# VHH binders against o26223, part 190

Target 1, 191 residues: o26223
Amino acid sequence: MKLLWTSQHIKVTVHIDGKVSKMDVLEAIKTRRSIRKYQDREVPEELIDKILDAAMCGPSAVDERPWHFIVVRNREMLEKIPEVHPYGAMVKDAPVAIIVCCDSSLEKIPGFWVQDCSIASQNILLAAHSLGLGAVWTGVYPLEDRVEGIRRLFSIPEHVIPFSVIPLGYPAENPGTRDLFDPDRIHLEKW
Short names: E, the ipSAE of ESMFold2; O, the ipSAE of OpenDDE; V2, 0.75 times the mean of E and O plus 0.25 times the DockQ between their complexes.

## First folded at step 11 (VHH)

Design C115 (framework vhh_7nfr_2; at its last look DockQ between E and O 0.27; V2 from the best seeds 0.00; counts 0 for: pae E 14.8 > 2)
Fold by ESMFold2, look of step 12:
Structure C115 (fold): chain B 191 residues (1-191), chain A 124 residues (1-124)
Amino acid sequence: as target 1 above (191 residues)
Amino acid sequence: QVQLQESGGGLVQPGGSLRLSCAASGFTFSRYWMSWVRQAPGEGREWVSSISYSGGWTYYADSVKGRFTIARDNVKNTLYLLMDSLKSDDTAVYYCARHVYSSKPKTQDEFQIWGQGTQVTVSS
């Protein structure tokens, strides 16, 4: 069976730009783009709370939920991130960033924390998009220099592993929608 | 013309100190990571220390930790290496090098521009 379906409308009421709005979940997934340019505009704390609530809704291996989040708004700290995270240059221009971390003491199945934190990271991107924000996932783990640098910068303990840095803000760019469906990636019953 | 010029090397007794300088010109110094790399006679180049473009992050090879201090002055466009408690196996030509981010550069290919080097000789 092909993965080409007509859009289903699943609506969720959200509060963005001082107004209530609704977006279908498939529409959010299809239209989310990495946003690396942000308006000089504060992101309300209530939106960050909603994004983090969404991040924690993801499934995890045996419900281990190993994630922790650092919310960074301090300008000096945001400006230091690119020094240890070379593809994180846009972070200094963002009003806020979220660092997704794994607390390894919460692991129940070794090694699945990467999948768990990846799910939480993607949920942050989708929730931000649904709230009228733009975000981008910048990779930290498994690059040792980035992990070490972020851990040192934010005083992250050794048993906690920084996984990703996600700058976010009101978008100052619109890359448009892509059609990426490729039926050759679909195999029925076997390879 | 992009240029890096080291100075401050010389002959020193074991336990002595030297301060190396690297003058940068022809590029925006404050936008780049900088490193010191050394080459002992008959050996390959060995990474010594790195510093972020603001100076906020410093990294050292295990062989020099606690004895060497890297610093930069983005007003004077100058990189420094303060070398204390020198040992005979610190004898080498010391190069400054410009690169993009890497806290511990792994290969010489990660360095875009090299200085001409300054000789440090530690002799009993």
Scores: ipSAE 0.005, ipTM 0.178, lowest interface PAE 14.8, mean pLDDT 86
Fold by OpenDDE, look of step 12:
Formats: sequence, structure tokens, C-alpha cells
Structure C115 (fold): chain B 191 residues (1-191), chain A 124 residues (1-124)
Amino acid sequence: as target 1 above (191 residues)
Amino acid sequence: QVQLQESGGGLVQPGGSLRLSCAASGFTFSRYWMSWVRQAPGEGREWVSSISYSGGWTYYADSVKGRFTIARDNVKNTLYLLMDSLKSDDTAVYYCARHVYSSKPKTQDEFQIWGQGTQVTVSS
């Protein structure tokens, strides 16, 4: 049975008029794109709160919840991030960025914090998208140069590891939809 | 192979000027902070100056502040050190160094790659 995936063009009508169109979870996942261009428009604190709430709702190993979040709105600091993050150029143009960090002192099982913070980061992206914002995951960990750059820039303690920088704002681009389904990556029962 | 090659050193009189260059190869130059470090005869290595990815941030040792200027050309994969008002105490081998971290160096251990150095001699 060839599952004919009919590419239903889900027109994500980003209604500009502040009505947060509620996306279902599958729609949010399938239509999310990395957004690197932003409008000259402030993101309300309420939306950031909702995004952070979502970020903290993901599972973590043994419920360790090792994540911390730095919310950066200061323009000077946003403009400094590209100097310590070579792929963070778009951060200077965003009205706000979230830095996801791990507090190693909260780890119960070593190493799972990467998964935990990844889940948190992805939830930030999905939540942002569902709220009509655009965001992009810029990786910090595990690249030591970026980790230490961000650490020193934000005076992050040694036991806290910066994991990702996520700029977000109202989108000024529309990359369109992408179909990433690859049946060749699916193996039934055995490789 | 990752390589740094310094050039531009020489003999100059006190008050003179030199321009050092460091040619980088084997890596994406624009993705690394860079520094100049010098070593005078019989002395340890001394940090001189550092520059960020785009060159937006520059740092200088107090001994060279106001006299030296660090710059970079990411298209040419080249680091520069403009040295003005040279003094006898500036006599040293000058090394180009690639940073481990994207920040001002705290220790010499924060440099991974070094050039062979170029000799600068300031003498009357």
C-alpha cells in the first residue's frame, strides 16, 4: 500500500492582526522553518512567556530539567553575539533571543542534558512558530569556541553550559513549505 | 593542513613603523579569533593583541595600546599588526596565533595554532 502523501499545501496564513492562529501540533511541526529575517517589530513579553512555558514542558532524563534560559532583549548584547558566534549574524537583527543553557549541577545522569536542552530548544521553535513568530536554532554546544564565547559574553558560570542561541521575531521572510519525508530512511523490522 | 605564516618583520629605528602580516590556510579563517603574541630574548611569551571574527572587537596589551593596531581581512585570510612608534622594548619574535575560544584570551593555553614567527628588531 503506497501511502500517497498528498502534499496538502497547508497555507500557513500568518494573520498579521495579532490573532494567534492556533496550529495543531502536526501542522506546527510540518510547517516550521528556520527564520533568519525579522520585522522591525517588538515581541510581546506574553509571547515569550508562552514560549518559555513550552520550553519547560518537554521531558528530561529522570526529570532532571537541567535547562536555564537567558532572555536577551538588549540591543547592544544582541549585536555582540555575532562576534562570538559565527553563524549568529541574524541575532543582531532580532528583537529578542533566548539562550538555552544547562546547569550541570542539576544533572542526574551525565550526558542526557544534551537531549534535554535539545527538546527545550525544539519546543521553543515550535511554540514560536505556532504563535506566528519566526525563529532559528543556532548551535553553540558542542563547539568549545562558541561555548566559551557565549559564556564569557554573558558571564555564565562554569557549571552552566550554553547550548543554543535562538533569535526570534515576527518573520520578514517566507521560506515556504518543505517535505522532508524520506521512505528510504524507514526500515521495517530489520536494516 | 592548518598553517599560519607571519611576515613583515625586520630592523627598524626607534619611532619607526612596521606592518606584520599573517597568512592563514587550511581552515576557515573567519570562524576564529586571532591574536598576536611576542617573545623577547630571554623572556616568556607576551600577549600583544586580539581580534574577533569580524574585527568588531579588538584588544591590546597595555604595553602596546595606542601604538599598535590589529586588523584582519577575512577575504584574504590574513591577519595584520600595524606597529607605530616602535620602541627598543618591542624587539621580539612576533607570532600569529589562532584562538581556541571566541573571546579575549586569559592564558597562553587558549591558543591552538601558532605560526613560526617573524623577527622584529628595534635598534638605533
Scores: ipSAE 0.680, ipTM 0.849, lowest interface PAE 0.7, mean pLDDT 92
Fold by ESMFold2-Fast, scan of step 11:
Structure C115 (fold): chain B 191 residues (1-191), chain A 124 residues (1-124)
Amino acid sequence: as target 1 above (191 residues)
Amino acid sequence: QVQLQESGGGLVQPGGSLRLSCAASGFTFSRYWMSWVRQAPGEGREWVSSISYSGGWTYYADSVKGRFTIARDNVKNTLYLLMDSLKSDDTAVYYCARHVYSSKPKTQDEFQIWGQGTQVTVSS
């Protein structure tokens, strides 16, 4: 039973410098930052599995869940990503990257796969942060040159659309916090 | 294009020391994890040690822990293995290897060897 207001908080355990700390969902959302510098420390497969489990838990239009994921750990393949993605230079410095893809054969409502894959991408970022990792979303879709470049590089079939490339690793930077709350963007009852 | 050239091997008495070097060229050395791998006469290849690309993370096989030190110089593109308290069981050809992944190798296909190796012989 929800007898206490504090029961509305969902808490997650986070590793910080070898010590375990608890981070609630709101804290995770508010403190997640784009991380583009990574330690050369190994990222265990178990953490990637947890991140991908979280990625698949997002809401999806008419429950179509069109997402597929490519996990890239191969050093030479990571080094080739900046050749087809001009703003993906940091990917070559990451120990691993996840490519979020849409299988168009699973699409039930035209166009909503973009929202579905956006949700999956954000869940990857939040899950990574909650597990003590850093990540950044680098955009692929809707830029056709990047879509086709990534498709050719990873042998992605024509009915599958690469959506984002998310490098991740243990953070080698701490950009700190941001105050992004803007009450001028909140309108009561009408515009 | 990719080259790894091992050197520094030789004949040494038990309890002696050697420093192996590996000169790397043809790739961005500072972006790869590197390993030392050895092959004793009549044996398969054995992983000895790994180092991350910054040098912040090092790993050692149980047989060499406390005796060997892996190091790298990213300015000179050189990998080192400092070998102390050498034993007859350390007799092998030593190869340097470039990692496929940024992790400790689990299998032989997770690192790449290009060089001829350098022979280390520990005998009285």
Scores: ipSAE 0.474, ipTM 0.794, lowest interface PAE 2.9, mean pLDDT 88
ESMFold2 (binder alone), look of step 12: mean pLDDT 80; pTM 0.830

Design C116 (framework vhh_7nfr_2)
Fold by ESMFold2-Fast, scan of step 11:
Structure C116 (fold): chain B 191 residues (1-191), chain A 124 residues (1-124)
Amino acid sequence: as target 1 above (191 residues)
Amino acid sequence: QVQLQESGGGLVQPGGSLRLSCAASGFTFSRYWMSWVRQAPGEGREWVSSISYSGGWTYYADSVKGRFTIARDNVKNTLYLLMDSLKSDDTAVYYCAKHIYSGFPKTQDEFDIWGQGTQVTVSS
């Protein structure tokens, strides 16, 4: 490959093997669906890295960005998640899962980490969808039994709170679109 | 002060190996893609390799694939280039370069910070 030198700067010709999304942002938001059935196919590390980059781009209260992520590919560990999460049955069949966590030592304003981690979780879902993957959000916090079960399973320290488990993979189902717009929920100027 | 400092260059015989290091300071190293770029005597600059902020993605010029390995240590803020089976054509000044944008880059052709370079000479 060739580098072109132009007026004090270098231009690089680089071949990138990763695919970029063909959806615009609004289309991605409107067509994202929860996916619970996955192909028996590995998700490249590159796509996980792109998804986690997107997760960290979310806004957070006073820019505290308290999120940490655990990437789980180990089949034995994925198979144990349903034992501590009753609605996580699909996780055992996913090639990978991301656990979104809050490091409470990074929290600057009490309680806003919940919103911060919710935003990060949604960015994971949208990024996965835009890259041709399917994912589903499964709740951990605020259910204490799930929080403690996940913490023990993945050796998460006491000052870190597991917030959500998001299995993802290439989709093996294709649910239709939804029409969710409800104008009765929009109030102009006052309630 | 944002700085990149290369080391590890030197004289090596054809077929030999070298390990280059680049110490980064003044920015959050773990957020940025990093690259190695070289300039041979009388030639323009040639991109050699790039590595993602996490180390999960690596890219190589066809001339070095299978011989060079790019790596990083985000705890030590250090970028590496492990060079095996060196050829006379690998003789160049090797530069460490920081990509402009944090995270996954929107473009692969823009750098904002460069090191001073380290000389690699492959000769008998």
Scores: ipSAE 0.000, ipTM 0.222, lowest interface PAE 15.3, mean pLDDT 85

Design C117 (framework vhh_7nfr_2)
Fold by ESMFold2-Fast, scan of step 11:
Structure C117 (fold): chain B 191 residues (1-191), chain A 124 residues (1-124)
Amino acid sequence: as target 1 above (191 residues)
Amino acid sequence: QVQLQESGGGLVQPGGSLRLSCAASGFTFSRYWMSWVRQAPGEGREWVSSISYSGGYTYYADSVKGRFTIARDNVKNTLYLLMDSLKSDDTAVYYCAKHIYSSFPKTQDEFDIWGQGTQVTVSS
């Protein structure tokens, strides 16, 4: 037997718009902005799955892929994040947040997990933007108090390091695009 | 080993209620969509309900909407089907089934792991 989600015999309790963004890669990179104000609207689990799939597709040093992700939807837990993260006030107003973690037991080459988790974090931001969502990277590592605060709140084991907290939702703000191209930072052949 | 084991079936009068359970083992239960599928005597398999890995999304066949509730306990690795206002047409073997993929959306779903089934009989 095969199940068809859109068949006449099956009705979805919650309707999900599964349309892929028409934004190309360069447009996504250039128009992505940090979004800190969100609509009071739930983000479907299916979109979170797409975002996390994209996060795991990033390059990693010696293919170590040390990433683990915690998806937080519980309002009480989201409200506790600003208590251990001074610049995370917007998290309490987001419908969901993703905590990017490094499992140090998966690290094959010392120190590169920071680059690996940075790539995963950026892919979350780009994927969210491409799906019509807004997100912002709030830094956790290497600030010891934030690392241990987040670890304690989410029962994260000692061998796992929380790297970033990324609240996301449907944007309730529309900051304009930035013109950041600076040719003075480009050197041909030599410095 | 990967296994799904249903329980809670039995004989019930029309209008009665039953709670089915499915104990999962051998895989990371909290990462997969789970479903209930039933098979009445002489009929093909009929999809009944599905639940997302976190429990945030639930889907029901038109024939059971408003009468059945699917739920899961990711700490106990258990899937539930709460059946209310049972009808003679609900008589079937009920199977717990694991989705092939951990992610959604899908236009067509297939299951890779099935339980042995539990018999539900609605009769006077």
Scores: ipSAE 0.000, ipTM 0.122, lowest interface PAE 18.5, mean pLDDT 83

Design C118 (framework vhh_7nfr_2)
Fold by ESMFold2-Fast, scan of step 11:
Structure C118 (fold): chain B 191 residues (1-191), chain A 124 residues (1-124)
Amino acid sequence: as target 1 above (191 residues)
Amino acid sequence: QVQLQESGGGLVQPGGSLRLSCAASGFTFSRYWMSWVRQAPGEGREWVSSISYSGGYTYYADSVKGRFTIARDNVKNTLYLLMDSLKSDDTAVYYCAKHIYSGYPKTQDEFDIWGQGTQVTVSS
């Protein structure tokens, strides 16, 4: 086991024998990329549990936490997703996908469920990346055909809204990181 | 001014048919889910049917499924309810209702604009 200093007083554990590493939060944010090509390799349930735990740790408006998740491993179901989601072709090749949903009965403040489910979706992407997996957010809400298509495929009740479909797996591609910092978008004290 | 105006109600015998219309004005009708809600004498409001902003998706209460058809004309800004095989228990004031949010709604029962209602009476 090696201990890495990512900043003063922060340590990251590296397990050489298990091929497991962890990165700090800033590194994870900066190096996460959308991954659309996956190895033909099963993702352990323990990693999905860790990802979903991270998803539920996001802030939510008035602590409403309206999110529900469907974990899809069934190959026939994954293969049907592109039929109702034109830009979801990569989902059929993923070993697993997570459908992020809003249970409207849990909403306490109108309209903020979209932000709540966006936060949960981003946490899934970051957690997957930190665990050595790749993932991509494919948009469902607010596109009517995609929402109703996904609802039909997964028997989602009318009071629950499918928000995003996130395929994930071990990455079979390695895109370079992006340099996105733009100081012209930062204003001091006033616009 | 945002307004919904129903028409087409009346007295019919059991087994009869009616077509309700709802004329919408003052908002971009084609962006909103629309619903029909009814209120029987002495009862609370009961949701009857909803239609998506495109018209591609429709939902019905179990009590009317197979007998009623909801439709819309986004060019004419008009919502319809085609009622077949009417029963005495369909007697109610029928209201046209606009969903609060444009696009896909998080729920089918949140409305901000209501019409004045149109009376449907099913009696022998």
Scores: ipSAE 0.000, ipTM 0.193, lowest interface PAE 16.1, mean pLDDT 85

Design C119 (framework vhh_7nfr_2)
Fold by ESMFold2-Fast, scan of step 11:
Structure C119 (fold): chain B 191 residues (1-191), chain A 124 residues (1-124)
Amino acid sequence: as target 1 above (191 residues)
Amino acid sequence: QVQLQESGGGLVQPGGSLRLSCAASGFTFSRYWMSWVRQAPGEGREWVSSISYSGGYTYYADSVKGRFTIARDNVKNTLYLLMDSLKSDDTAVYYCARHIYSGFPKTQDEFDIWGQGTQVTVSS
């Protein structure tokens, strides 16, 4: 008897289209758009690892780094997210989503974890864009029903707070670039 | 209610061709990655091929690459395996399976729904 169904015994030929996108940081910031339509295409684990590495490189209050991440690829679980998040309909169409969480046991200064997790979320969006992927930030915290819905759905313990759900994939839309610079919002020396 | 049903197996001579079908019911077929998995007599299950929910992405085991083609019809809720240049080593029960996760399956535990299988025998 030979057991051929183990990861080390599976021989595969995988077709992955990859290209290096050369984008400076200002271009990445200015051209990133929320993407809600995704190609039917696998996102390699190596790209997710790079995105999560970037997420953890953000500044955090008193270096508390309270973030934890759940990577969701399970199709049934992705399809259940809109049931607990009314504005998360696009998540069911994504190949993968990242749930950004705060472990409150890592808090050093109360309340600053919101800023820490916001920075991690934005780094996910920028890193995804730089790697040729599209993503969108869907809000969870501070909406109580969404927080508890996501917690129940993913078995998140009571001391951990789900902050955002970020679906991502290869973009199937191009909403174009916006010019958002507004000099009336800049005040010199005083209001 | 949720069900996968294979058909199209049979006896074929070496070098011959077969087309396997898998009819899906009770779920939204177009939302799931699907695979073909086979089991030869006295051996464990071997992954054969996978297809993405739109059919835009396919994966093949090295043993079948260039000879087999996986396809799907999302209007008919049917998965196909087109088998060409069949060899005696292709003799097995062929199962279709629904993925729990999008992408290449790492283990057989990443399938939640299996068909009952269809026998393919390659013999002169």
Scores: ipSAE 0.006, ipTM 0.374, lowest interface PAE 10.5, mean pLDDT 86

Design C12 (framework vhh_7nfr_2; at its last look DockQ between E and O 0.01; V2 from the best seeds 0.00; counts 0 for: pae E 16.4 > 2, placed apart)
Fold by OpenDDE, look of step 12:
Structure C12 (fold): chain B 191 residues (1-191), chain A 124 residues (1-124)
Amino acid sequence: as target 1 above (191 residues)
Amino acid sequence: QVQLQESGGGLVQPGGSLRLSCAASGFTFSRYWMSWVRQAPGEGREWVSSISYSGGWTYYADSVKGRFTIARDNVKNTLYLLMDSLKSDDTAVYYCAKHIYSEKPKTQDAFDIWGQGTQVTVSS
């Protein structure tokens, strides 16, 4: 039975007028896009709080919750991030960025922190999108040059590992929706 | 092939100025920090200056601070060194070097690609 996924064009009506349209979880996942252009508009603290709340709601290995978050609004600092982060040019144009970090001292099982911080990062993206914001995941770990660059820039202790930089803002672009479903990637019972 | 090619060296009198260029090819230039390193006759290599991706961060050795200016053009894939108020002690072969990491270099191991160098001679 070939599940004919009918591409229902979910019109994500980005209500400009600050009304947070309630988006269901599947809609958020399916319609989320990386946003790299932002309006000249500040993001309210309330929205950042909600996003961070969501970031901390993900599972972690043995509930280790190793994540820390640096919220960056200072324009000078935002403008410096591209200096140590290739492909981070859009960060200088964002009103705010969240840096997701791992405190290695909180790690209970070695290595799972990458999954934990990935979940946190993805939740940030989904929450942002559901709140009418645009965001993009810019990877820091595991590239040593980026890790060290961000570490120095923000005076991050050695036991804390910067994982991702996520600029956020009201979207100034609409990349549209895409269908990423690939049935060829699905194997039944065996490869 | 990854390549760095320096140019602009020459003979100048003390107090004179030179502009060095380094043409980069074979890699995404804008994705790497760049440095100038020099080697005087009979001496080891000395770090001179470094520049970040977009040029927002620049670093200088104390010996050249206030006299030299590092710059880059990422569209042209070119690194520059503006040298003013040149002294006899600035006589050296000047090398362009590609960074491995996005930080001020601590050692010579900070670089993975080097140019052939350009000779700068400051003499009366």
Scores: ipSAE 0.007, ipTM 0.315, lowest interface PAE 9.6, mean pLDDT 89
Fold by ESMFold2, look of step 12:
Structure C12 (fold): chain B 191 residues (1-191), chain A 124 residues (1-124)
Amino acid sequence: as target 1 above (191 residues)
Amino acid sequence: QVQLQESGGGLVQPGGSLRLSCAASGFTFSRYWMSWVRQAPGEGREWVSSISYSGGWTYYADSVKGRFTIARDNVKNTLYLLMDSLKSDDTAVYYCAKHIYSEKPKTQDAFDIWGQGTQVTVSS
């Protein structure tokens, strides 16, 4: 006896967030978690555009805006990242990654680019979260081997400094929330 | 020797409630997304609900949203479907299904293991 599948539509309910989310900012900050497991599902280009728009909204030292972003979707390239970035192993399983870079020729105040690119990186994490995606910041700078490995892999010029690699996708895990508030870290008026 | 065994089906009046259970064995239950899929008499299979491996993400077909609740107990290796406000067109055989990948299902080929099914009848 040979049985054939008769229904081609298993109805899938998706929470598509191709528009601005109504998530409260404090809720987004408190509930964002590092996500290292992703569904085998493409992330639409429009969501990446929204995330990068948000990344560029961050403040920067004297408005220097030193950031550049490399969007990586090519499977072969994503699989090569762990060869030069050992703690970026989850990147090979992500549908897309964003590399946050500093163009040092745009610096107006030496050394503040680290803060600038950190702000942009955090905005990427929050924007992804608000759009129903999961992401994780994997550190590149200041680890020299990682910086040079990523620069070589993506043909990044000498005056441009790779700062972070952020894989992202629709989440396939939920680590839950944490209560990290510690009153002992708060000092009034002086230490 | 992977097995899924549904239970808890039966006859219920419209507006009533029912709880289905699915006992899993032969695989690490807590590593996989799970789904409920139903088949009404003379019709094809219809996806009902999915739950992520930790239980943190749940998804429902529009036809059951607000009436059905999917849940799992990773200690007991059991998947549940809590059905409320049942209607006559919920009458079907309900199957428990194991996902191949950790993702929302797109087609029937998202599942590699199916249970035998449990009959739910909502008589009006």
Scores: ipSAE 0.000, ipTM 0.105, lowest interface PAE 16.4, mean pLDDT 85
Fold by ESMFold2-Fast, scan of step 11:
Structure C12 (fold): chain B 191 residues (1-191), chain A 124 residues (1-124)
Amino acid sequence: as target 1 above (191 residues)
Amino acid sequence: QVQLQESGGGLVQPGGSLRLSCAASGFTFSRYWMSWVRQAPGEGREWVSSISYSGGWTYYADSVKGRFTIARDNVKNTLYLLMDSLKSDDTAVYYCAKHIYSEKPKTQDAFDIWGQGTQVTVSS
């Protein structure tokens, strides 16, 4: 079976009320905030599918696309994440979390999987924000204790590296906007 | 001991009302979505209603919308189903069930803990 051929004939994108996100790209980038408090409201599977579609659209080194994703909705599994991730306490309060992983067997150029998985993680955050959800990136790699703890909890094989844990939900907080533009970090022509 | 125990069932006339209770013990009740599921004689299990762990989100099967109200008391670790305008088709054993996931159940496999059930009979 050739998935490239089947993807040309199957509707893979899901629209909410016949519309895609109305937030423009610059607005989404500038207004996205880390959200650590979530409503206990259901997050539809269709929204997770859209977020993961966006995650896989990121650029990757030599088009290696090494990412794999674990979608965690099991309450008892979410409750266990803070035991192996000290700064992941908010994960247990989310209705769902996505674990971004690297399948090292897909890596074509050594070391670039970190950038690849970072791009996928950021796309998850932006896509979630554009769909009215909140999320936060909690770091796993390169902290070996966290890597091994997450691997053990989710039966992740040795050739796969957990990179980030991203809890998602409808926001139960509304942090203000940030003004982060700093012209002193911009150099014209030379340093 | 992890347990769910229903009460409040009985015989009621069509158009009548009943209040079911479910006492939860052995787990952190306030952290889980809860559901009511019913089973009529000779039929499969039918999902009736779900409530999020804060009580802020409630969901109902189309057959009971506007007639039933799901509620919870996280201090008393108790789930409720307030049933109004009862019909003969509401006759069933009513089960309390603890969710595995924070979502409306898609199948009965969405639950890991079930009560023993309480009988509701609506005479026609």
Scores: ipSAE 0.495, ipTM 0.806, lowest interface PAE 2.6, mean pLDDT 89
ESMFold2 (binder alone), look of step 12: mean pLDDT 84; pTM 0.859

Design C120 (framework vhh_7nfr_2)
Fold by ESMFold2-Fast, scan of step 11:
Structure C120 (fold): chain B 191 residues (1-191), chain A 124 residues (1-124)
Amino acid sequence: as target 1 above (191 residues)
Amino acid sequence: QVQLQESGGGLVQPGGSLRLSCAASGFTFSRYWMSWVRQAPGEGREWVSSISYSGGYTYYADSVKGRFTIARDNVKNTLYLLMDSLKSDDTAVYYCAKHIYSSRPKTQDEFDIWGQGTQVTVSS
């Protein structure tokens, strides 16, 4: 059987509130905010498939692409995440969460899976935002208690490392946009 | 440069006890899982035990479970293996190993082994 998040499935055109959403890349990057409050509203599988396609399009050290994803929609499981992740309280209120994992057996260069999974996590946040959803990255790795807590909760094998838990849904808050540009952090030619 | 220096081996009678130590330098010891791996004469390397960053999680090979205890001191950058109820089959060179990956390793190929090890001989 084919997985729902294959490239063939992701090519389906999605309409948001009866209209095609339009947001360019720079707008998405600049206006994305961490969203921790969600509407009591289901996120269609079609949108999750688009988000996961975007996650897998990130650059990866020596093209190892070690990421795996667990999609959690079960309310009882979402309610248990805060028990093993102290700063994941908002996850229980989300309609869905994505757990970003690294399969260490796919790693070709030691240690770069952290950067690979960070890129995948950021792509999830940007893709969710571009599709009218809100999300937040809650850190798992390198916090040992969170790694092993999430591993046990979702039956993750020892060669797979849970990296982040990203709850997402339709936003129930609007924190506005930040202006974070700091020219003093840009050095030309030399430090 | 990563350096791992094992010590504490020796000759012991069956049923005896030994404490192995591994002094680590050249990396942030408190951020890595650490393991003990052994090699008996004429045999391949066998994983013995692993310990997490904090020491909160430990794993053991079935052959040593209940007899060996892995421990660490992150202030002293030292890994320990406390060996009780030693058997002749425990005779091997014991190596301290730093994990290449942050997860529990499955095979010896997932370890950085830098020292010559410490010889443990269980004989009467």
Scores: ipSAE 0.000, ipTM 0.147, lowest interface PAE 15.9, mean pLDDT 83

